# Ledger of designs, part 4: VH-VL binders against Probable molybdopterin adenylyltransferase (moaB)

Target 1, 163 residues: Probable molybdopterin adenylyltransferase (moaB), of Methanocaldococcus jannaschii (q57631)
Amino acid sequence: MHKRIKNIKYAVVTVSDSRYNDLIKGKEVDDKSGKLLKKELNAKVYTIIPDNKNMIKGIVEHIVEFFDVDCIVFTGGTGIAERDVTVEALKEIIEKELDGFKIIFQKLSYEEVGFSAMLSRAMAGIYKGKIIYALPGSVNACRTALKIIKEETGHILGHLREG

## First folded at step 4 (VH-VL)

Design v39 (from r7w with heavy chain Y33W, light chain G51D; framework fv_recibokibart)
Fold by ESMFold2-Fast, scan of step 4:
Structure v39 (fold): chain C 163 residues (1-163), chain A 122 residues (1-122), chain B 108 residues (1-108)
Amino acid sequence: as target 1 above (163 residues)
Amino acid sequence: QVQLVQSGAEVKKPGASVKVSCKASGYTFTGYWMHWAKQAPGQGLEWIGEINPNSGGTNYNQKFQGRVTMTRDTSISTAYMELSRLRSDDTAVYYCARELDWGDYEGWFDPWGQGTLVTVSS
Amino acid sequence: QIVLTQSPGTLSLSPGERATLSCRASQSVSSSYLHWYQQKPGQAPRLWIYDASSRATGIPDRFSGSGSGTDFTLTISRLEPEDFATYYCQQYGSSPLTFGQGTKLEIK
């Protein structure tokens, strides 16, 4: 059994075509979910990217290589629409999926919103010794996920960093 | 059942302040952002701002910044909007509304409170 | 801020006719962040269509929403007497949140 890791360093990435477009054009960006996650997780790395598989994979590689973080949390692009590619992109690079996360998240979501929980996909996995979460874009979905993330991420890292 | 019930109509003099309440029932009050909107007589809707009932965090439309304050009391599931230094053009119906969201979809308002008419007259 | 312009401002039609209501944004808005509300005189607005095309609970299938980018449309295939109301589009993509000025649907 491993000890829980404390003082986890987080990166937060919002996936949104419209917010990214506003950001690039110097407009005010209303990123409620990203702001919530950044504040609640005390994230030192935060950015917004478009809903594009190559940019999602690329930002993971960039953060892993150049930033001292333990965990990357994505919000957005997890729906069932054609544009929603966050889960697909991450599945191409994830070394091990933490299937329990999506099951528990969907159970909690069902308790809150009933069958609407079917519209969102959440996932978690391991890549190069780091935990990656992909969360739906809504503030309430992020609040639900934060309950799991705050309780369990340290335990997962403890197992991952045995020895 | 989910509902928002607002305080009754108010008549105020120019320069006064007004505090409108919005009492939530039938859902977890701290789980959803609350928004406020203004509708002047015969006009459309104008967004005033939002409050996170869990944290107390607020964001205001700059047009109202400096005159509006949003607060909440979680013990009675009630949100408040206070508008100060009232002018005649503040005469309007003020609505509270719950923001619904789930999955990757967000930002629609349901339900809305019944509205509070604020009349500013000398 | 994003300005939403609705057209026409007033649309006078008879029951049984098709209504097409336009909402144009001054800059691109994700369809996930464009919503429509119906308001009758003396009443609060009511959610009608969310995420550009999804009907709210209880809304008849004669109502449909469509659009992307800067151009969004609310269509009523065959007007019923209870459909005569003011319809507002709303964007959630950028602060401040904004509504269109409304399209008033009037019976001839």
Scores: ipSAE 0.007, ipTM 0.556, lowest interface PAE 9.5, mean pLDDT 87

Design v4 (from r7w with heavy chain Y33W, light chain S31Y; framework fv_recibokibart)
Fold by ESMFold2-Fast, scan of step 4:
Structure v4 (fold): chain C 163 residues (1-163), chain A 122 residues (1-122), chain B 108 residues (1-108)
Amino acid sequence: as target 1 above (163 residues)
Amino acid sequence: QVQLVQSGAEVKKPGASVKVSCKASGYTFTGYWMHWAKQAPGQGLEWIGEINPNSGGTNYNQKFQGRVTMTRDTSISTAYMELSRLRSDDTAVYYCARELDWGDYEGWFDPWGQGTLVTVSS
Amino acid sequence: QIVLTQSPGTLSLSPGERATLSCRASQSVSYSYLHWYQQKPGQAPRLWIYGASSRATGIPDRFSGSGSGTDFTLTISRLEPEDFATYYCQQYGSSPLTFGQGTKLEIK
């Protein structure tokens, strides 16, 4: 028997070399996607990290160990350039991939932007009883993903914690 | 169908203020950031700042900070840029433009408004 | 502030020729944040290429963009009369957002 989990606790992580460099230098950081996700998900944890596989894997372990969260949402570093390693890093640690997420995300994306949707990579997976989403860095892509995340995350957690 | 229509040309005296409007149609006004740029006669483009029509949040180029105010009215899908304490070097065509993004690509402008000529003369 | 320097400032060519327009950034800019606009006299700028290499809707195949890091290029393989205009590059990598000074493509 599965029931939807309510009051989901989110962490939001922005992956961006440029924004991270501004952050560590004490400069003002303009993170539109991270701010949108933090507000819309009422995220308990928010940070910015560079486009680095070890930092991405490390922040997952850190959040899982030290923060009471149910779900981690990454934005950025999901493109096709050499530096874009978010999907690759997360695939190394997740226990199961939720393939349906990327299919639904691409369908909704195509409805909004046509063939430009091919430039978007997104994924979702399970790690230590938590859901991890990786979203493209743009505000519009995050807005599209939020429709899925808000509707389904509680249901997925219900299944995970009953299994 | 997607279109930005700006208010008409203005002539102002030094020290006055000007408020330029930009009316959006053909898309969800609150879904996209709006930017403003300046182009002095015979010169290139200069970014003034941006507004989130959903939240009303703004971010201004430091060069214009203290003289520029950006607002919007969601009921009529219209953005405004007000520039105060006008100087002769504020004479320029002012443009509004919608920011687009997709995937890991972001920050291009499409469409642009037709431009509003502001002339500051004594 | 990232400064974008376009070269040449003016490029005088004839229809049928190849044009190569350069945009150099004072700091590294992700290709995903570099965009090009075309502007004709008396008109608003128009999106031409986004993300260094992606043509905007309706832009003909003779236009191509390339580049990464600090060096970006807009190429027109065979100039048509309607291509003579000013082209601007723009970066979104760092605030304030900046444009290059423009390259004016004019008939020889």
Scores: ipSAE 0.005, ipTM 0.603, lowest interface PAE 10.0, mean pLDDT 88

Design v40 (from r7w with heavy chain T30D, light chain Q27E; framework fv_recibokibart)
Fold by ESMFold2-Fast, scan of step 4:
Structure v40 (fold): chain C 163 residues (1-163), chain A 122 residues (1-122), chain B 108 residues (1-108)
Amino acid sequence: as target 1 above (163 residues)
Amino acid sequence: QVQLVQSGAEVKKPGASVKVSCKASGYTFDGYYMHWAKQAPGQGLEWIGEINPNSGGTNYNQKFQGRVTMTRDTSISTAYMELSRLRSDDTAVYYCARELDWGDYEGWFDPWGQGTLVTVSS
Amino acid sequence: QIVLTQSPGTLSLSPGERATLSCRASESVSSSYLHWYQQKPGQAPRLWIYGASSRATGIPDRFSGSGSGTDFTLTISRLEPEDFATYYCQQYGSSPLTFGQGTKLEIK
């Protein structure tokens, strides 16, 4: 019996070469998924990075060290193409994977879009007492994941911090 | 069945405004972005802009910025596009279309409305 | 803005032939953001291929899409009479969203 943590502090990171290129060039960035996640989770930290394994690992370490957050949510770069490295990068650093997240996410996804659910590789895991989620880049995939994240993140943190 | 039904053809004078409607049915209206595109006679497609029916937030192609306004009414699942200060080169078929996405795949349009012919004539 | 250039502008072929339609982007576009539409005269466009290579529901397997970076292709292995139409590519990689000018596939 663990107490649910209230007042969860989130960081949101969008992984996208195209959005990052627009950002670095001073263009207006239309980051629909990042905006949705930032608003719905009241995120303390928000940024956009390219599809780069070292930058993904580096931003996790930077956020963990310098920002007071409980959970980091990545969106984008979870597909099967060579440039989609979010899952691979995070698997190199996470201490424990939360396999149940992937299973529940794919079940809900299949109910909404059928076999197209196979196009994404969402995951969740624990790193240095924090929860890390990796979500597909699309708005609808993020909406599906938010149902799980909002319900369960406080419960998971309760288990993690009461042990 | 998922469908988008647009308002009928319009004939306008130069300098006037036109407001085209797009009524959605068969899906959750506020769950999907709605886009508008222009197709002049015998020409290709040109993107005008998008609206988030949930928030009412819009993003317009700079070519139409200042002349286009997109709105929606969630109570009747209808999106609107108003184009002002009409010129002869605004004569075109205007389409609405629903944006779909899944996984890391984003931004394809299905379905499209049947189109609304707007004729600007003096 | 990203400019999509389709070639050829018009492709004249006979039923039974193979068609190859090109879409070239002025800068790199993720395959996840490149889509194709078919349009017949007097009709609205219809989704044909999404994410560069995924056929939309009901689209025959003689149609295939491929490509990455700046070079994308729509291929029809064996043309049927109903395939003669205009095909448009579209990118979602950056604003403003853009379409190619179209390739008109016509009977020779």
Scores: ipSAE 0.159, ipTM 0.745, lowest interface PAE 5.1, mean pLDDT 90

Design v41 (from r7w with heavy chain Y105F, light chain S54Y; framework fv_recibokibart)
Fold by ESMFold2-Fast, scan of step 4:
Structure v41 (fold): chain C 163 residues (1-163), chain A 122 residues (1-122), chain B 108 residues (1-108)
Amino acid sequence: as target 1 above (163 residues)
Amino acid sequence: QVQLVQSGAEVKKPGASVKVSCKASGYTFTGYYMHWAKQAPGQGLEWIGEINPNSGGTNYNQKFQGRVTMTRDTSISTAYMELSRLRSDDTAVYYCARELDWGDFEGWFDPWGQGTLVTVSS
Amino acid sequence: QIVLTQSPGTLSLSPGERATLSCRASQSVSSSYLHWYQQKPGQAPRLWIYGASYRATGIPDRFSGSGSGTDFTLTISRLEPEDFATYYCQQYGSSPLTFGQGTKLEIK
């Protein structure tokens, strides 16, 4: 028997070459998905990084080491194009994949957008006692994922921390 | 049916303001960003800015910042674009358009309103 | 700002011919953020291709989009009379959002 964890602490990471390049040039960045996730999850840790496997893996290690978070939510870089490396990067480090997340996300997505749901990938997994989600970059994909994340993250953490 | 219907043509004198409306139907108005674009006679499309109908938050193209104001009324699913201090080069068809997205694909416009011709003449 | 340059400005062809329309960006744009619209005189633009290569609902399969980085292409394999229109590319990669200047496809 497990208890649902309350008051989950989230980090949000947007993966986008173009937004990152604008950010480092000092331009204003309109990160709609990052803003949505930050607000809905009350995330105190937020950043934008490029579509780069080493930077994705590096930011996970950095957040785990230096910030008090329970869950990291990535948005972007989950498509089928060669530049989309978020899922591939995270699969190299995660200890266990939560395959149910992908299945439920695709089911909800299909109900909303039909065949277009096949164009992006979503993933969830466990790393060093933390939950990591990888979501597509769009606002609507993030809204769909938030339904699952808000409902289930506390249950998953309860199971994980109980053993 | 998903549809955007804009207000009718306007004729204004230089220095005046114009407010164009865009009424949405057939979808959840607050779920999608609304954009505005300008098309001068015989010219291409120019992005003016966007509004989040849920929050009322806006982002404007710097070229129009200071002269454009975007608002919405969620009770009637209508977006507005007001352009002030009108000049002759503001003569154009103005379009509203709904932003769609899915997965990692973002920022295409469908549908578009039919357009509102604004003529600025003295 | 990202400048999208379309070429040619005007393309004069006959029905049955292949059309190739180019869109070049001043800096790299993700394919996920490049879209194409068709516009006929007196009408609003209509979504044609999104994410560089995906046809919008109802768009005939003779239309295809391709490209990545700075170079994008819209191809019409065999022109029909109803295809003669102006085509615009659009980027969503960086603010301000921008459109190309358009390629006018006209009957020869």
Scores: ipSAE 0.455, ipTM 0.841, lowest interface PAE 2.9, mean pLDDT 91

Design v42 (from r7w with heavy chain L100Y, light chain S31R; framework fv_recibokibart)
Fold by ESMFold2-Fast, scan of step 4:
Structure v42 (fold): chain C 163 residues (1-163), chain A 122 residues (1-122), chain B 108 residues (1-108)
Amino acid sequence: as target 1 above (163 residues)
Amino acid sequence: QVQLVQSGAEVKKPGASVKVSCKASGYTFTGYYMHWAKQAPGQGLEWIGEINPNSGGTNYNQKFQGRVTMTRDTSISTAYMELSRLRSDDTAVYYCAREYDWGDYEGWFDPWGQGTLVTVSS
Amino acid sequence: QIVLTQSPGTLSLSPGERATLSCRASQSVSRSYLHWYQQKPGQAPRLWIYGASSRATGIPDRFSGSGSGTDFTLTISRLEPEDFATYYCQQYGSSPLTFGQGTKLEIK
């Protein structure tokens, strides 16, 4: 069935050691990617956490348990460095991966930045009836991903909840 | 082709104001932050501040806070930097530059405008 | 404010030699937020390397960037005449954004 869910409720989570450190010390944080995602998705929940597997898994459980959302979008911590653990953390909890998202995102990224696209990882998956996206930390990567997210998230939720 | 074109050289007296323009073409003007930098003769680069062309929101280096104002006109894809109460040490080339980012890499400037020489002399 | 200190201030070398330019930060800067620019006299700066080690489009492979934490390096393996210019590092990790004071690479 091709039913599309409308009025999707989003949570946005920025993963950044430096931004989290500023936040915890009471400093004003300039989170351009988080602001873009929050505005474009009309997100109901927004927070910043450090590059830490347990914190990433913990925030998913917290959001799923206490907030009425359909989709969680992470930005940051998706690179190939040792500190970049967002994809690894999420793979430990997701029930099914949406491999098509990664493939389409990398294709669009290659069209924009060439071979530099290889150094960024993105993923999407299903957890407890919710969609979870992990996006690179940059504003341009988030803008590219928003093209897919806005078009497809309602359709994916429709199939997930009706099939 | 992405490019930034700045207004021409200006000569001002101490105490005057100067307004430099930066016209963008070849990309979506409102999609990228615009930055301004100062380069005094024989010196390095100094960051003045940034503007979000979509919202009009600005953030200035405290050294220039109170004397600098950044604005934009989205209808003509042009950013402006106005510096008031000019002093001799404001003599410099002023550059606009587009902030770019990709993947987990953020905050480099590409392209840059050609620069605007502002000379402050009595 | 993060202070970026470049060394040496001036480096005098001949074509064919190897150049090593240093950029030291007063506090740790993520590799994702450290960038290098080349500037020739009378011209605007040009993006050269972004994210500590990624060459910008069209930059020859004789240029490489490396480093992490507080210590970053731009290396030119074999100098060509067109490489003589001033090189600036820049950080995006903390406001205000800052540049190093530049290393001028000049012909010996």
Scores: ipSAE 0.055, ipTM 0.708, lowest interface PAE 6.7, mean pLDDT 89

Design v43 (from r7w with heavy chain E99D, light chain G93Y; framework fv_recibokibart)
Fold by ESMFold2-Fast, scan of step 4:
Structure v43 (fold): chain C 163 residues (1-163), chain A 122 residues (1-122), chain B 108 residues (1-108)
Amino acid sequence: as target 1 above (163 residues)
Amino acid sequence: QVQLVQSGAEVKKPGASVKVSCKASGYTFTGYYMHWAKQAPGQGLEWIGEINPNSGGTNYNQKFQGRVTMTRDTSISTAYMELSRLRSDDTAVYYCARDLDWGDYEGWFDPWGQGTLVTVSS
Amino acid sequence: QIVLTQSPGTLSLSPGERATLSCRASQSVSSSYLHWYQQKPGQAPRLWIYGASSRATGIPDRFSGSGSGTDFTLTISRLEPEDFATYYCQQYYSSPLTFGQGTKLEIK
């Protein structure tokens, strides 16, 4: 029996050099995407980190080790510029990629923004029994992804815990 | 089709207030921030502020902080900008514009309203 | 606040020529937050390039945007009559949001 897990515990991580630099300097940071995800997912853990592969991998290890969460949702750093390393960092650690997420997300994105959807690289994968999502940094990309995340995360966790 | 339609031209005396409306259609009004910008005759664009139509939260350019108020009515998908204590240098076309974002790109304005000319003269 | 300085203020060229419009920021701006608008007299601005280099829907491929840090450029490879307009750059990186003063493209 593949049981859909309820009451999923989320962590949200915003990846942004500019927001992190403002944060560390004590400036007010307007993280619209991170705040949306935190509120919509009732996330227990929330932080902002820079576009850095080691910090992205490190925060995953830290959250997995020290916090009681089922799912980690990243927003930002998924573009095609050299500094955009979220997808690359996560691919180095994930055990299995959930390719269907990328395909469904890009289909929905194309319906919203046309060919500009090609410029972002959303992904999902499994690491140490947790689901990790990497979403583009924009509020509307996060809003689109939330439709998938809210519907499917419990189902995926059910398979992980019974398989 | 996504559209923003603004209220008509206004002529005001110094010291009066003006309230400009911007009616949205063709998209989810509460899903996107709305911005307001000023363009004096023959001049460039100046940002006035933004409103989150979902929460009603606002953020204003400090140049206008004490004189501008932005509101919205979600039942009719309309945003409002009120400017008080009008001066001659407030004579300008005022634009509303929808804030778009996607992927790792943020904050381009599309569409824009057609503009509302506010003339302040005695 | 971030000041965007556009140069030249006015650029007089003929159809068929190449136009290069500059936008310089007083501090570094991520390219993801630098956008360009075209405005013709009596009309509202229209989105032209977003994220420094991505053409908006319907914008001809003769237009290209480039740049990073503090130096951004809008290039028109072969001017058409309909391209003569004022172009504004805009930053979304830091509040207050700001526009450049505009570059007016005029027929020579």
Scores: ipSAE 0.013, ipTM 0.593, lowest interface PAE 8.2, mean pLDDT 87

Design v44 (from r7w with heavy chain G107S, light chain S95W; framework fv_recibokibart)
Fold by ESMFold2-Fast, scan of step 4:
Structure v44 (fold): chain C 163 residues (1-163), chain A 122 residues (1-122), chain B 108 residues (1-108)
Amino acid sequence: as target 1 above (163 residues)
Amino acid sequence: QVQLVQSGAEVKKPGASVKVSCKASGYTFTGYYMHWAKQAPGQGLEWIGEINPNSGGTNYNQKFQGRVTMTRDTSISTAYMELSRLRSDDTAVYYCARELDWGDYESWFDPWGQGTLVTVSS
Amino acid sequence: QIVLTQSPGTLSLSPGERATLSCRASQSVSSSYLHWYQQKPGQAPRLWIYGASSRATGIPDRFSGSGSGTDFTLTISRLEPEDFATYYCQQYGSWPLTFGQGTKLEIK
């Protein structure tokens, strides 16, 4: 089978209007999910942006062009409210969707929260040789997704780089 | 039906240890963090710590560090909190609670166990 | 650690009146990490409001939560007899997790 990539470089992006407003006002930012993802993935690139389609698309382009990363992990802005635009923004730019990710994540979410899993909108896709994940903003959703991300990201990168 | 059922009341002497159990039912036990909180008579709630039932990893409030140990048994969906070297100010109701989240909403405690009264007296 | 201060400590009102309960944090807390629990004597706490403003399942619409930064409020628009209880705010934003000291809502 294809060789798994071992030393994966991650970027973490938190999508949150309230946290971004705290950031730009010079306040200490309360970002438990972003901190968890940064620690668990050893991410060297981390930022917070608002719930805005152009900012989400723009940060992907910026990270891909200027930073040495293999994978970008978004957390937040994946709900069903009008302001939640992370999935919509990423669908406009991704080249191939890894729809198996949302199916597996949805199954694990159903086992955790029952019918409330209907409101979970995680996704994954490929953009310019990078893997992009979009996760719900909650800490437990991030913990669940980390099980999949840690096991499979190296395998996916192996396929992308070796054929 | 999601439920947490705790062990019964305990009376202990100063210097003893107490181990409280919390049995989970109606959900995947390993899918959610479990928390423990203390409520002294007539007082508010104080967070003791958390355990990941999947990995067994724990994180304790520094006030209880060195005296508290949290464990779990996945075969019977039960979490435990042991508090050692008991003193009179450990007299309290102890609660377990499940950490729940959904979608983009952050974590909160739902449900809570019914509580276990621990009385420390000579 | 983040200290949550609730005011008033005790609020004496009659059924039919409006109740306003305050929770102030010693430093900024994201609204998504601020929760409210109701506790009646001899009972465990119960989730009431999560993420500062979202009602938990089964909670009547006379309850509303609001606030951001360091200032959060729980409002009961028209008190019913079953609403008299102690309410605790909680932050989940940083360790150690902390609760306010509670506001006891009692019948006048």
Scores: ipSAE 0.013, ipTM 0.588, lowest interface PAE 8.1, mean pLDDT 87

Design v45 (from r7w with heavy chain W108Y, light chain S94D; framework fv_recibokibart)
Fold by ESMFold2-Fast, scan of step 4:
Structure v45 (fold): chain C 163 residues (1-163), chain A 122 residues (1-122), chain B 108 residues (1-108)
Amino acid sequence: as target 1 above (163 residues)
Amino acid sequence: QVQLVQSGAEVKKPGASVKVSCKASGYTFTGYYMHWAKQAPGQGLEWIGEINPNSGGTNYNQKFQGRVTMTRDTSISTAYMELSRLRSDDTAVYYCARELDWGDYEGYFDPWGQGTLVTVSS
Amino acid sequence: QIVLTQSPGTLSLSPGERATLSCRASQSVSSSYLHWYQQKPGQAPRLWIYGASSRATGIPDRFSGSGSGTDFTLTISRLEPEDFATYYCQQYGDSPLTFGQGTKLEIK
């Protein structure tokens, strides 16, 4: 018996050292994943930040405090390399993890790319009444995640606000 | 098994056009960009361009812009590359390749087609 | 256009030796967008390393990739006869996509 929230307001954050460095140097940035997410989710907020835990946590606080959004979607920095800190940073701040998201995402990923799916990490969690997703940086991973995000985010928000 | 199978060798005269096909199997054709590359005899690889099989959108290397056209037929999971106004320096093996993108990694090619030799001779 | 320069152009070594192949970019390329392919005569290229350091499926652990910024390296710790081939690096950081000219690894 939960209300489904309509007209969800999204923020999109691309996590990428190289794209961020290009951005601050005034170069044109080709952010295919961020542009896809921004367009598909009609995001109110979009930015690029480096692979840095403090900046990832800081941008969440900044968006939560200053922008009217329901959901923040991160793309990039979710791999297994030392520089990939998006999942680690978000786990330090989230109040509850939505484990089902990563399980469903990995199942859909395996159907698309086979065992290479093991190399990507995705997560979702709740922070201050908002949903935060962390997605791999690739366009294909973002397309896969969008199938889940578009169907479920309103339902999750409905449950969150009723409980 | 994921596989790309290209059409057979072609011999063309200067000024003619050639259309190479690349038939995909074993995966969702519309889910992955398809790229084309040229390899002249004894030389390295040169990127020609890409097509999004879902939208039909294309992006070409400026060196080939105006002479290359990429298309696809989703009903038979086949991509095409047409090169017009052929010159002797178009003699090469042409490859199609599927772009994979996963995690934070993008723009790597697997599999590749077996290649199509195009010979331009007068 | 990003230019990838591979060195050496030809590397002559014997089985059992260590090989180091370099790929230098004319401007910074994210390691996530630098990839390596192996090509044998008469065959299509085959994905070998993606994202600078991740081995493709089925590639032996004697192969390793490393690097960041403008400087990338493919290393083969102990050459086997089947490793003698041409290796190409490729970037996805900017359009047009580009390949290096290749390093031909040949038996000494």
Scores: ipSAE 0.000, ipTM 0.571, lowest interface PAE 11.3, mean pLDDT 88

